# VHH binders against Flagellar brake protein YcgR (ycgR): the designs that were tried, part 3

Target 1, 263 residues: Flagellar brake protein YcgR (ycgR), of Thauera aminoaromatica (c4kar8)
Amino acid sequence: MAELSTPSPASPAPLDGGRGDELEKFTLRGARQILQLLQDLITHRGLITAHTGGGHSFMTAVLKVDEERGRVVLDPSPDPQANRRALAAPRLTCVTQLDGIRIQFPLVGLGEGQDKGRPALFAPLPAEMLRLQRREFYRLQVPLAHELSCLLKAEDLARKPVEVSARVIDIGAGGVAVVVPTGAAEFVIGGTLPACRLALPDGEPIELDLEVRNLNRQTQRNGTEQLRVGLRFAALPRAADTRIQRYIFKTERALNAKARGGL

## First folded at step 1 (VHH)

Design pc11 (from pc1 with G99S L100F R101P Y102W S103D S104T W105Y G106Q T107G F108M Y110V)
Fold by OpenDDE, second read of step 2:
Structure pc11 (fold): chain B 263 residues (1-263), chain A 121 residues (1-121)
Amino acid sequence: as target 1 above (263 residues)
Amino acid sequence: QVQLVESGGGMVQPGGSLRLSCAASGFTFDDYAMSWVRRAPGKGPEWVSTISYSGGDTSYADSVKGRFTISRDNAKNTLYLQMNSLKPEDTALYYCAKSFPWDTYQGMDVWGQGTQVTVSS
């Protein structure tokens, strides 16, 4: 009876160390550095957009850093529903800027309570904070050379399902702006486009749900009409969020380097 | 460098008026919806008003509707908030905010340092 040696579970392929290394240079992991940055946000009265997932976010601010308890105190939303979503979220993605520098950090284990008799949100201190030291938190206009596209599952005027390949012109943590040919599909603000596919240069397309947030008709210099569609990420898996953030970071870095004459 | 700089805040009596300004730089101003947000003492940030990139559409919080008017001058890269019939409850730090490229209402990525508005007798 030959003991069939159960194949040892394949060690997860080492996260491609090289691409992560660039982001690491801008990632603060030191407790003191994190505390200082959070304190700076307080000092400068910085507002934060906290993403709760599902395409939802709320505005907040750091009220206090409690070093003794190892926690950060945040302003709750004036919207009770937003607070409920935040508390239900496994993770918040916090985005802000200070002195023109983009700051991003996760918060996990959010709870509610009171600080000095006022409602507040509490979370353990972030384990890491991304600080993009370089110049311009500018609108990441996607370089044409990257050829980012998003396959939109939409409907035509007859409400027949259609797939539209749209060029991505802008991308951020919360969504994308795309350009579609006029008449390719009918879009309704507030409408959801399910199971769309965002193509990034670094791997397989990301499947995600998109919500239409704005529509702008633009006439190009050549007289061609294009429809610009602003789309919010309605449901973004964590892994997808990480990929998108990495792309944005790399692209911004490259653009900044070029602007400095380095490329 | 992307920057928003608010001005025009101050102290005013109830029923008074103020006009806030926000100077934008470092980005294409007319590509983005802009908003005003305020933070009152002891409260979380509250959305006040939004104006579309072209200025064609405006929205207001119920608390300020009919009293506040948002406007913009794209040629000057400036956002405005005319505040009339001010109330003590309007006391707050007022922030100018830039929207994300994809979202005109809920997503903001850049704020100024804020300008203080105090309504007190």
Scores: ipSAE 0.578, ipTM 0.835, lowest interface PAE 0.8, mean pLDDT 85

Design pc7
Fold by OpenDDE, look of step 3:
Structure pc7 (fold): chain B 263 residues (1-263), chain A 124 residues (1-124)
Amino acid sequence: as target 1 above (263 residues)
Amino acid sequence: QVQLVESGGGMVQPGGSLRLSCAASGFTFDDYAMSWVRRAPGKGPEWVSTISYSGGDTSYADSVKGRFTISRDNAKNTLYLQMNSLKPEDTALYYCAKQGYTISYYDSDAFDIWGQGTQVTVSS
């Protein structure tokens, strides 16, 4: 019996894996953008893991952005030793997430002091902040209420063309997973389904070609069998990609807002 | 039953190489990103590498960048980690982990399934 041990959250590794050029598109360097993102972290009371090097880290939060002085105010650790390490470190690597997106930024020139009579850590504003949502790693679970569907142009067992309306279960930048009734069509892994139509809530269906990547038979609680089909976008126009990304972003934001009690 | 089974661990000298494998079963392997995580004695878990569901994207911890290569064969439901230029600091239990739909290394749910691990020991 493989004990499903839930790993303790590993310290987030630095997002180093992208070619320098690829990371640039995710790096914020504009003063206004940086300030806005820091303010968002404050608003959402985002916990930050501050790495001091040597495998050491402590939990902190951005308490305040001092624009006049060009600095951030951080919550010190309750551990004096952690604070000493932080102050001795040439650089802090701060890692957090906002709305499911990993955020990483360096702080240099850390100092200690007081903010409104409370102990605080101070650092100059970061010169850059990495906001990384790797498109290929993320799939949005589509809310049932959205009723996303994909019209699949497929073939039946007799190779007769059939159209199957499939419910979209999840969506990412690279493709969708759908559910179809068993026997509705014959799917071949590696096969292309041309001129399918993905229905998004925000407008007309998107016409696109889909490649079958995987097939999984699922038994529902009621005993009925369904086929889960993983589909890759074979050729996605830029405009369609933009719409899909916008939908994902908007939906994620809404889900997160709901989770926070904002709805 | 969902299962991940790691293999390929062992003892090697510094500068040596190992190739880890992870056999996946019980889920649609090519729908999920996969990761390697390691745990050294007396240390917390450390993320090592992640590969996207398609294999088109990879990421590495700084500690292993340039030395380790993550890959996958979706036809065989297998994840790999090629480890070159091994160092004593790489000594750890290495886990194969299934990633959820989000890249959040902070959430306990970032990795929803992992194996029993394979031991890698780098010693002179």
Scores: ipSAE 0.027, ipTM 0.349, lowest interface PAE 5.9, mean pLDDT 83

Design vb1
Fold by OpenDDE, look of step 8:
Structure vb1 (fold): chain B 263 residues (1-263), chain A 119 residues (1-119)
Amino acid sequence: as target 1 above (263 residues)
Amino acid sequence: EVQLVESGGGLVQPGGSLRLSCAASGFTFSDYAMAWYRQAPGKGRELVAGIYSGGDTSYADSVKGRFTISRDNAKNTLYLQMNSLRPEDTAVYYCAAGLWSTYPEYDYWGQGTLVTVSS
């Protein structure tokens, strides 16, 4: 009875040192992070291009994450030949995009089976996922129910100091987009708004400096003009950055949970 | 309140060993990537070692083979075993925690502990 030594999964070769270091910052290796990202792909119905090698690929999606069994369930191709290639491949390279962010992850040990009576592909959970996100560029659409606001210290046409309460419509690590009434204040691209106050649901407002990066005048369906202002965080304290990141993360998770029917 | 409290720093002779600890509180420790950074006098802060939530580790080339990063999720504690210490290892060592293991995007930082390697 020859004990078939299950080949120890070859540790993925350390990404080459120089370019590898740059990609390392975008590589997720935490089990929970990987699970979360896979769940996000499910929630958003993210289409995945699965590369089987030799220039061949097929479209798939993550259907389910089985945490108990440590496996991911994929939608099989409608092309039987593609599925055969996938099963024969030593590795699948999965590529997708979520919210404009490229995601890449390997799957090894692909098998076929059924999930709830439907044909499915199964693989162990990926050991790593590459998420090419620049946090400074990601923007969370703020739920209306959160009622985030930013008190802007600006000037009017007469250069008189004014305070404007602006609704936050999106937020990222790098800044916020806000809506202000037309004529409430004058904004200049590249201008700094000092000592503004960002209100988050989790505590006291954050005092911060903001730089005007974008101005967009929009006419609403009702004929009302609104000004959308893109603002960059200037000299954001570390504690404030942490709070903002936490808010974004929690909100994203909540939105994803709701989208999955969990709330 | 989130807290990272470093301990274990001190004076050690070249070739000696130290073990740093970082006690974490106020967040789900097991969900976070953890790291040790150091800042020598007059230099910038540099990564020493990192450990992912899944347990995978990374090291700066300068400390590879000498330092070992580890975590105890049950104790909410991060460790850095430092062996074969050199004068150039003299620095304030900082514990960092982040949801993503991307520098400089760690969410939380300790106050640091001083390690001095001197004859």
Scores: ipSAE 0.010, ipTM 0.278, lowest interface PAE 8.5, mean pLDDT 84

Design yb4 (from yb1 with A97T G98P T99G W100Y L101W P102S S103E E104L Y105T)
Fold by OpenDDE, look of step 5:
Formats: sequence, structure tokens, C-alpha cells
Structure yb4 (fold): chain B 263 residues (1-263), chain A 118 residues (1-118)
Amino acid sequence: as target 1 above (263 residues)
Amino acid sequence: QWQLVESGGGLVQAGGSLRLSCTASGSIFSDYAMGWYRQTAGNEREWVAFISSGGYTTYADSVKGRFTISRDNAKNTVYLQMNSLKPEDTAVYYCATPGYWSELTDYWGQGTPVTVSS
């Protein structure tokens, strides 16, 4: 009787390592596709948040695409300082949404001029545009001031149950990344952490099951080693999902508003 | 109105190098991006490289890693260092002032011809 060794379940691919490959699936590099998407943004008058770096951003829109010259025309900020920052930035990161899909693209080589007698910003066409079809792939960098935390129910090296309060560094519809002190608990990729508690600013903690998808040791500037843990929401109630989405949306909006000088 | 004067074009062998210069006459050169285009006979002008007012650069894929755009604001001059030249780089090269784009029309110089021989 040959004991059929049940194949050990393939360790799930780490979330972070798969991010690059996953993002590639959503990255448009074809000139025609890029042009079409830019045209769609024009048609829908999509507002774009343009990030100039250093935590600064302004609102803009694509006004026109000049395919012949390989240029995009953008609406300048009413703030001259924002425009100056844009022109001096190594890269403008444009973020928008079309039909609920997040779109992100870089612009480089900005210039200032006029279009039809109106001030405008000009840039070469983006070489790539990211179209995130799945909300689960978007992750909000959590502002430090929000102090989001997740109480992890894990095990130590002795398999003794331990509770670890972890800081949430990013959050998306599909999961969170947290940081924990090295040695605080033992994590196994593909392992489930049951009945964890995610603390959001807007109310009671959310109880949820988390699956470990990635582990990364990070050394801080001060020389302290931390463990970054990528966690997937294994079981998320609909109400919890709604709360998380609301938090993400609200936070993004606030960050954008602040970047616009409104706060 | 910007006046642009390109120079530095000529005949070069494949694998060789050439440096183009474009001097702009105008106000506030430092506040605006500059760019290089090229045109072959019977074809439309294509952009080659841009440099922002802040000095950040972008390149067409065809020239990436071989060409370098730079600027000297004190001289109101933009440069295009072209290395590892190929016959396909043969064209008339034009300087443009993206900072003074009006009605999506650039100011152009007369161009400088670059011929890369096999």
C-alpha cells in the first residue's frame, strides 16, 4: 500500500513579489491604447490629480492629445506655484478614475505654453498607463497620523498563541501590509491568522481572518529591524469591506485636498 | 517670438558621435522646456528628446541610452549629445521650444542635417 504522499499545498505566491507581475497585466504600453485612454479621459472630462513630488499635487485635466507631435495638453493649476513645481519636477504622477477604474500614468518633460490663447501645460505622451481593473490591487499608503493598527492573533516559536499589535502601512480592498517587531510572532506564508482586529479611525475594530502572503525583513534608518507582513483578507464581511473602501476613499480625497492646498 | 538656431550637424560614421546645439533667442529660457525633433525626407517630424525647465529629461525609445539632452540656461542653449549613431538616425534635427508652444505649434529653427554613413 504505497502511501500517496499528498502533495504539500504549493506555497501561495507572495503578494509583494507578484505585484510587479500583476501590475504588468494592467499596464498599457501600446501607443494606440494610450491614445485611446487619454481620449477617453478628455471625453469624460476626467479630473486628474497630478503629483509633483514632495507631497504636492494639483488638479488638472487632459485638454487635448496631439498625436502628430506626441504631446498631451494639460490644464494648468490656478496656483502659479503648483505649475512651477510641475515644471521643475522629475516626474509628474497623474492619478484619475474612469468608470470606477483607477488610472495612473507618468509625465516627464513638462513645458508651459498656450493653447488657443490660454495657458497650458505640455508634456510628451506617457510611455505607459496603469489601468487598475481590480480594486483589490490598489493599496493606499496609510498616513502615519492615522495610526491604523491590526491586532494579529499569531503564534510564537513555541506555537503559543500571541497577540501582536501591528501598524498598518498600506491598505487595499484585498488586504493590508503591516509592520511588526522582529520576533514578535512566527508567520508562515500561506498561513491563516484567525479573528484578527483591524482598527479604523471611524469606529469599532473590524474582525477578520488574515492570510499571510508576504514576509519581508526591513532595516529602519535607525538600524532597527522590522518585519513587514503582507496580509490578505481571507474572510471579510460585506459591511467590513464597505468600511474599508470608505476609509480608503475618504483618505485619498483628504490627501488630494491637502495636496491642493485646501487644508 | 523665439528664434532658434541649430548647429553641429554633419556627416558621421556609424557608431560615431555628434553634438548638436540650439541657441534660443527669447526671454526666460530657464523657465521652459526644450526639445529636439528629427525629420527624414517624406516623413513627419518625430520627437527625440525633451528637457524640462527643471532639467529632467525624456527620450524616444529609438534613442534611449544613446542620446543625451542637456541645457545651459546661461547660454540659452540646449544640446543633444548623440552617441552610437546609426544610419537610421539620419535626419534633419530641429530644436523646439515647448515652453512657448502656441496653438500646439512649436517654434522651429532651420534645422541641422545629420547624416550617418554605414
Scores: ipSAE 0.021, ipTM 0.469, lowest interface PAE 4.6, mean pLDDT 83

Design yb5 (from yb1 with G98D T99R W100L L101Y P102S S103W E104G Y105P D106E)
Fold by OpenDDE, look of step 5:
Structure yb5 (fold): chain B 263 residues (1-263), chain A 118 residues (1-118)
Amino acid sequence: as target 1 above (263 residues)
Amino acid sequence: QWQLVESGGGLVQAGGSLRLSCTASGSIFSDYAMGWYRQTAGNEREWVAFISSGGYTTYADSVKGRFTISRDNAKNTVYLQMNSLKPEDTAVYYCAADRLYSWGPEYWGQGTPVTVSS
């Protein structure tokens, strides 16, 4: 009886300071909540895309929750190669939707076996599940190679207007997280930065108003301090929204393709 | 910019031990799951070990019971203790950082070579 050491629900480290706070609002960590959501997926026969990394994925479903053993039972792929990849993966990233809400959760420690004489995949219960109620809260981690930037129109301590070029760390339909040098500008949560410019790779910068939603000071290993600023799109033209969405979609697709060994 | 730097590779005799280290230069190391991969010439990179941001560990079957992955968030470092090394473990070992809910590793190290002699 190998004591499946129930992974201690290590509190998921808050993702990127600004994202973390927003994402935390949508992250379920309670055992009961997780069980309920998994049961809901079972009840609704929700199809799940399980990502194995490398751009590979397969369709699955939660077949059963084994509370006694603390594991979830998944439907294996009809493709043996997909199952092999799943078992060889350090983690499955499972993505689904329930009632129009995007659900995402990791599974680690995948194994194969049988459930009632049928082939099945088994994994420990997820430690957390992300339930994104609003599309605007989904954020893409921006690849460093894209070098997205946002020109922030802010004020210094003397309330003098300053322009700060900030690197975009993540982007979503609802906003961006950026990093700025400490002391570059003064930011106030709830404050508006008017007429900022978001630079996307596909064309002219987008002018938009940004609202400061969160601030997180980060000390780098080299001792350099930087400020992470979470920004909401306060006013976004429709055309700009479309461009941002397109960028996110294309980037996600590219990342997935790259993970599949394509480029 | 996030950089991963591996160290600790080298030549070892079969049955010997090595400890690999991977240090991240970026901030928010605690937000990343960390993994070790290995690659031999002409073959695909294979997963070896994984440690979540919360410390949950998983291993490839080929290394179970022999390898141990651990992390020190204060040092932004992930380790791979490799015991009972076999010639089959000879490869370039790569460290990777994977954000929770990402589609795969976001950052890779340059790799450190491990050679196990018979």
Scores: ipSAE 0.106, ipTM 0.604, lowest interface PAE 2.5, mean pLDDT 84

Design yc15 (from yc1 with R98K L99P Y100G S101Y T102L G104T P105S D106E)
Fold by ESMFold2, look of step 8:
Structure yc15 (fold): chain B 263 residues (1-263), chain A 118 residues (1-118)
Amino acid sequence: as target 1 above (263 residues)
Amino acid sequence: QWQLVESGGGLVQAGGSLRLSCTASGFTVDDYYMGWYRQTAGNEREWVAFITSEGSTTYADSVKGRFTISRDNAKNTVYLQMNSLKPEDTAVYYCAAKPGYLWTSEYWGQGTPVTVSS
């Protein structure tokens, strides 16, 4: 009892990104999708943190999925107290990663038993699993030699249309960050810039609708003032997404070859 | 890409002490059970010590009372303090991160050699 400081109900760990509507696109609800993701965790021996509430957790893994009975089999903790807390908890909040993808799912109705004569924990398959593809939020730092630019269709302070050619400093599946001279245009967080054009080195410019997400004033090494504008892709077409992902993949491959990669 | 890096090994006289460190990269040790193993040429890797995520420790009989495992989650590091060293403690020492007791570790370091002179 000494470790209890503020009672609270069980809560899942917060995710690193997204809004409520954005999280729905990462939520798996189909039985086949859930089975496949659990099987992937088994195949890659994914390590799972199981939260039992009250600030308690234990490390576990999915040992197998019993498809016939609709159950998952978990590795019990070597700590008997952790197992007792897990069995007493109204639900387990399981959090793990698979190749940089954050995965979260609830388990309810946890029971103890044996699997082939060994102690094991059992629960029904979760009704949903959250799979936050970390790759979607990855931001490649654009090499200066690529000279990527984005033509922004914005307004000046007098509300007159202006086109600003902005250098792209990072790019990911969800957006870009660009730099512009201070005063080049008026940007408002939440504002929309329709029909901007992103120039990639290996093809025609991509026409994009952009949403301003953040603004940051910077002083460059040479003393020049500039504005860093964080831009989110609004309604990105699949063809554009494919080209952006291809650029990121090729550039990362080239950068990893130069850096000789890691283990 | 997940890595464990051991350090702190070396040559020491019998009766001496060494402190081994194991630092994790690419994952956080906080909720892992961490362990130390050792290996001599021609033998299977021998378990030495474990520490649970909650700090409980367990030791092999051959090192009980002489070795202490500990963790510093803020530094993402696990330690093995080795006291009263004997020549039979000479081995390559490996760090491991494990989720539970019915599992094979996928996270091993490359080892740090320890030599105890008579």
Scores: ipSAE 0.000, ipTM 0.139, lowest interface PAE 17.5, mean pLDDT 77
Fold by OpenDDE, look of step 8:
Structure yc15 (fold): chain B 263 residues (1-263), chain A 118 residues (1-118)
Amino acid sequence: as target 1 above (263 residues)
Amino acid sequence: QWQLVESGGGLVQAGGSLRLSCTASGFTVDDYYMGWYRQTAGNEREWVAFITSEGSTTYADSVKGRFTISRDNAKNTVYLQMNSLKPEDTAVYYCAAKPGYLWTSEYWGQGTPVTVSS
């Protein structure tokens, strides 16, 4: 009875085939650059997805950089099992986004302890950090089945306030892309849409301000014109940011599981 | 709006017991990471006990075996049963909720004072 070695879940496909040479251009190896980027992550409270291997991950953040000890302090998972996995992993792959730029870095030698009387994870400073400038890589394509929507408070051609229900087609840490019927509202790049409502599957809509960053008219296969609107999260409440990140994390995990034949 | 209200603090003799309560409003305690901290004057706030959404508990070494964190979902309340209290347990105790994955996102109550007299 040949024990069918369950194929080790395929390492996330290398980000598309840009030749190893292109990745070098985006890899930071300088100690000062790495420290600066980590500090930026702290300043911006960037949420990090930490991959522990085996398809497991948890959300964390860089809490502190200890330059004297040459270590980074991470927020532990609320799941003790996730922390155990992290500590047992030979390598932690951290993925985050800052200003629409994907950042990836490895941590090795993870330990647990306390920082200022709080549980914390510790790791030596990363030897390298990858900063990918392509915005396209950082947005989760929202499954149609999730039916994410955003109620936009905008103005029509007559500058009359209108509310437009927009379908969310992609979402990232920094914003959403939505589609609206052509002519439903007037959008101005750089304009702010106040008190919009983002509907996530796991709770009440999130009230947030949005900034219009991009407008693209698209013709659907059926001949209908739609307006794709790229929106940046403006003044996102902390709680909202956490929910959004959680949604992205959960969805990515589910998609990956499905891709692996598990769902 | 999220709110945490601690109660149950007071004066107790060494070796005595006290039960602290933390009642949450605006959210359900079983959905989130809940915990207790304590702070003495002039010192940093230290964690005491936590309970996960799944009910897993963690304790600081200083209170392990003496303190028990629990949750009543129906009352939307987290408890800290403190047994075998020591003078060194004297502090203001704070309830905390972690609405996400980050410690930095935690919400705090106003605290309840516990004094253990020798």
Scores: ipSAE 0.007, ipTM 0.249, lowest interface PAE 11.2, mean pLDDT 83
Fold by OpenDDE, second read of step 2:
Structure yc15 (fold): chain B 263 residues (1-263), chain A 118 residues (1-118)
Amino acid sequence: as target 1 above (263 residues)
Amino acid sequence: QWQLVESGGGLVQAGGSLRLSCTASGFTVDDYYMGWYRQTAGNEREWVAFITSEGSTTYADSVKGRFTISRDNAKNTVYLQMNSLKPEDTAVYYCAAKPGYLWTSEYWGQGTPVTVSS
């Protein structure tokens, strides 16, 4: 009875860094550039997925850049186990997105401490940051009157399945951006949300798989925090793609006509 | 809708004790990181104590050994037992939930004032 060795879940293939030469063009190594990019992440409250290895990750954010000490201050996880994993990891691989650009950078030498009386993680400034500009798919800002929504099948912090109704704020051929109440679910960049439902005005909701590509915290005028989630269409049926394209085209035309004084 | 309602604040003499309560609605307190902050006028909100979903507790150094955070899941309530109160403990105390995956992602109550008289 040959014990079928269950193939060890394939370690997520190292992000297939395109040919080393092509990646160099997108790699920032200048101290000033790195600092600026980190500051941009702070300003935009960019959420970062920090990979600790072994298929584990946690969400973080850059809270501060301490130039004097040459370190970055990170938001720790509310999960002590995640923080322990992070501290035990020889290297963190941080992945985020800013303005549709994927940003990846390593952190080594992670430590824990306090910043202004709050728990924080500290790491030396990254020596390099990779910026990968993806072809910006045109994204239509969804008119509020259209009330596009997406039912997200996600997990909460306890890894319990939750359904979150999210408002769609922009849509493109490649995906949607949605807003959700903070804490409604846990999202991880690179994570897949299966069997979600996108509601368009012209018919039944479209079932589709979504990949989390971007996370951004937004503070509303009323002081309420919302999470903007950028989602890529991971698996889109052809019929759904056509329908989405048609919606975008129709809406864009209508908006342009209105802008020209025609409506 | 998420709501946190603090109670139990008031005036107490130095060396006295007070128990704060935070009742949550719209979510279960045992699913999330729950805690207490305090704030004085003109100062930033200071972290006081937290309890994890697993029941692990953490305290600021300033309150360690004097304050105890606890949870009653049946009542969906988090407590802060404050003993050996000092005038420097005078503040508005806020209950917080960490609904998100960031430490700084917090949902707050309206707060309850605590005054410790010398």
Scores: ipSAE 0.174, ipTM 0.595, lowest interface PAE 1.6, mean pLDDT 85

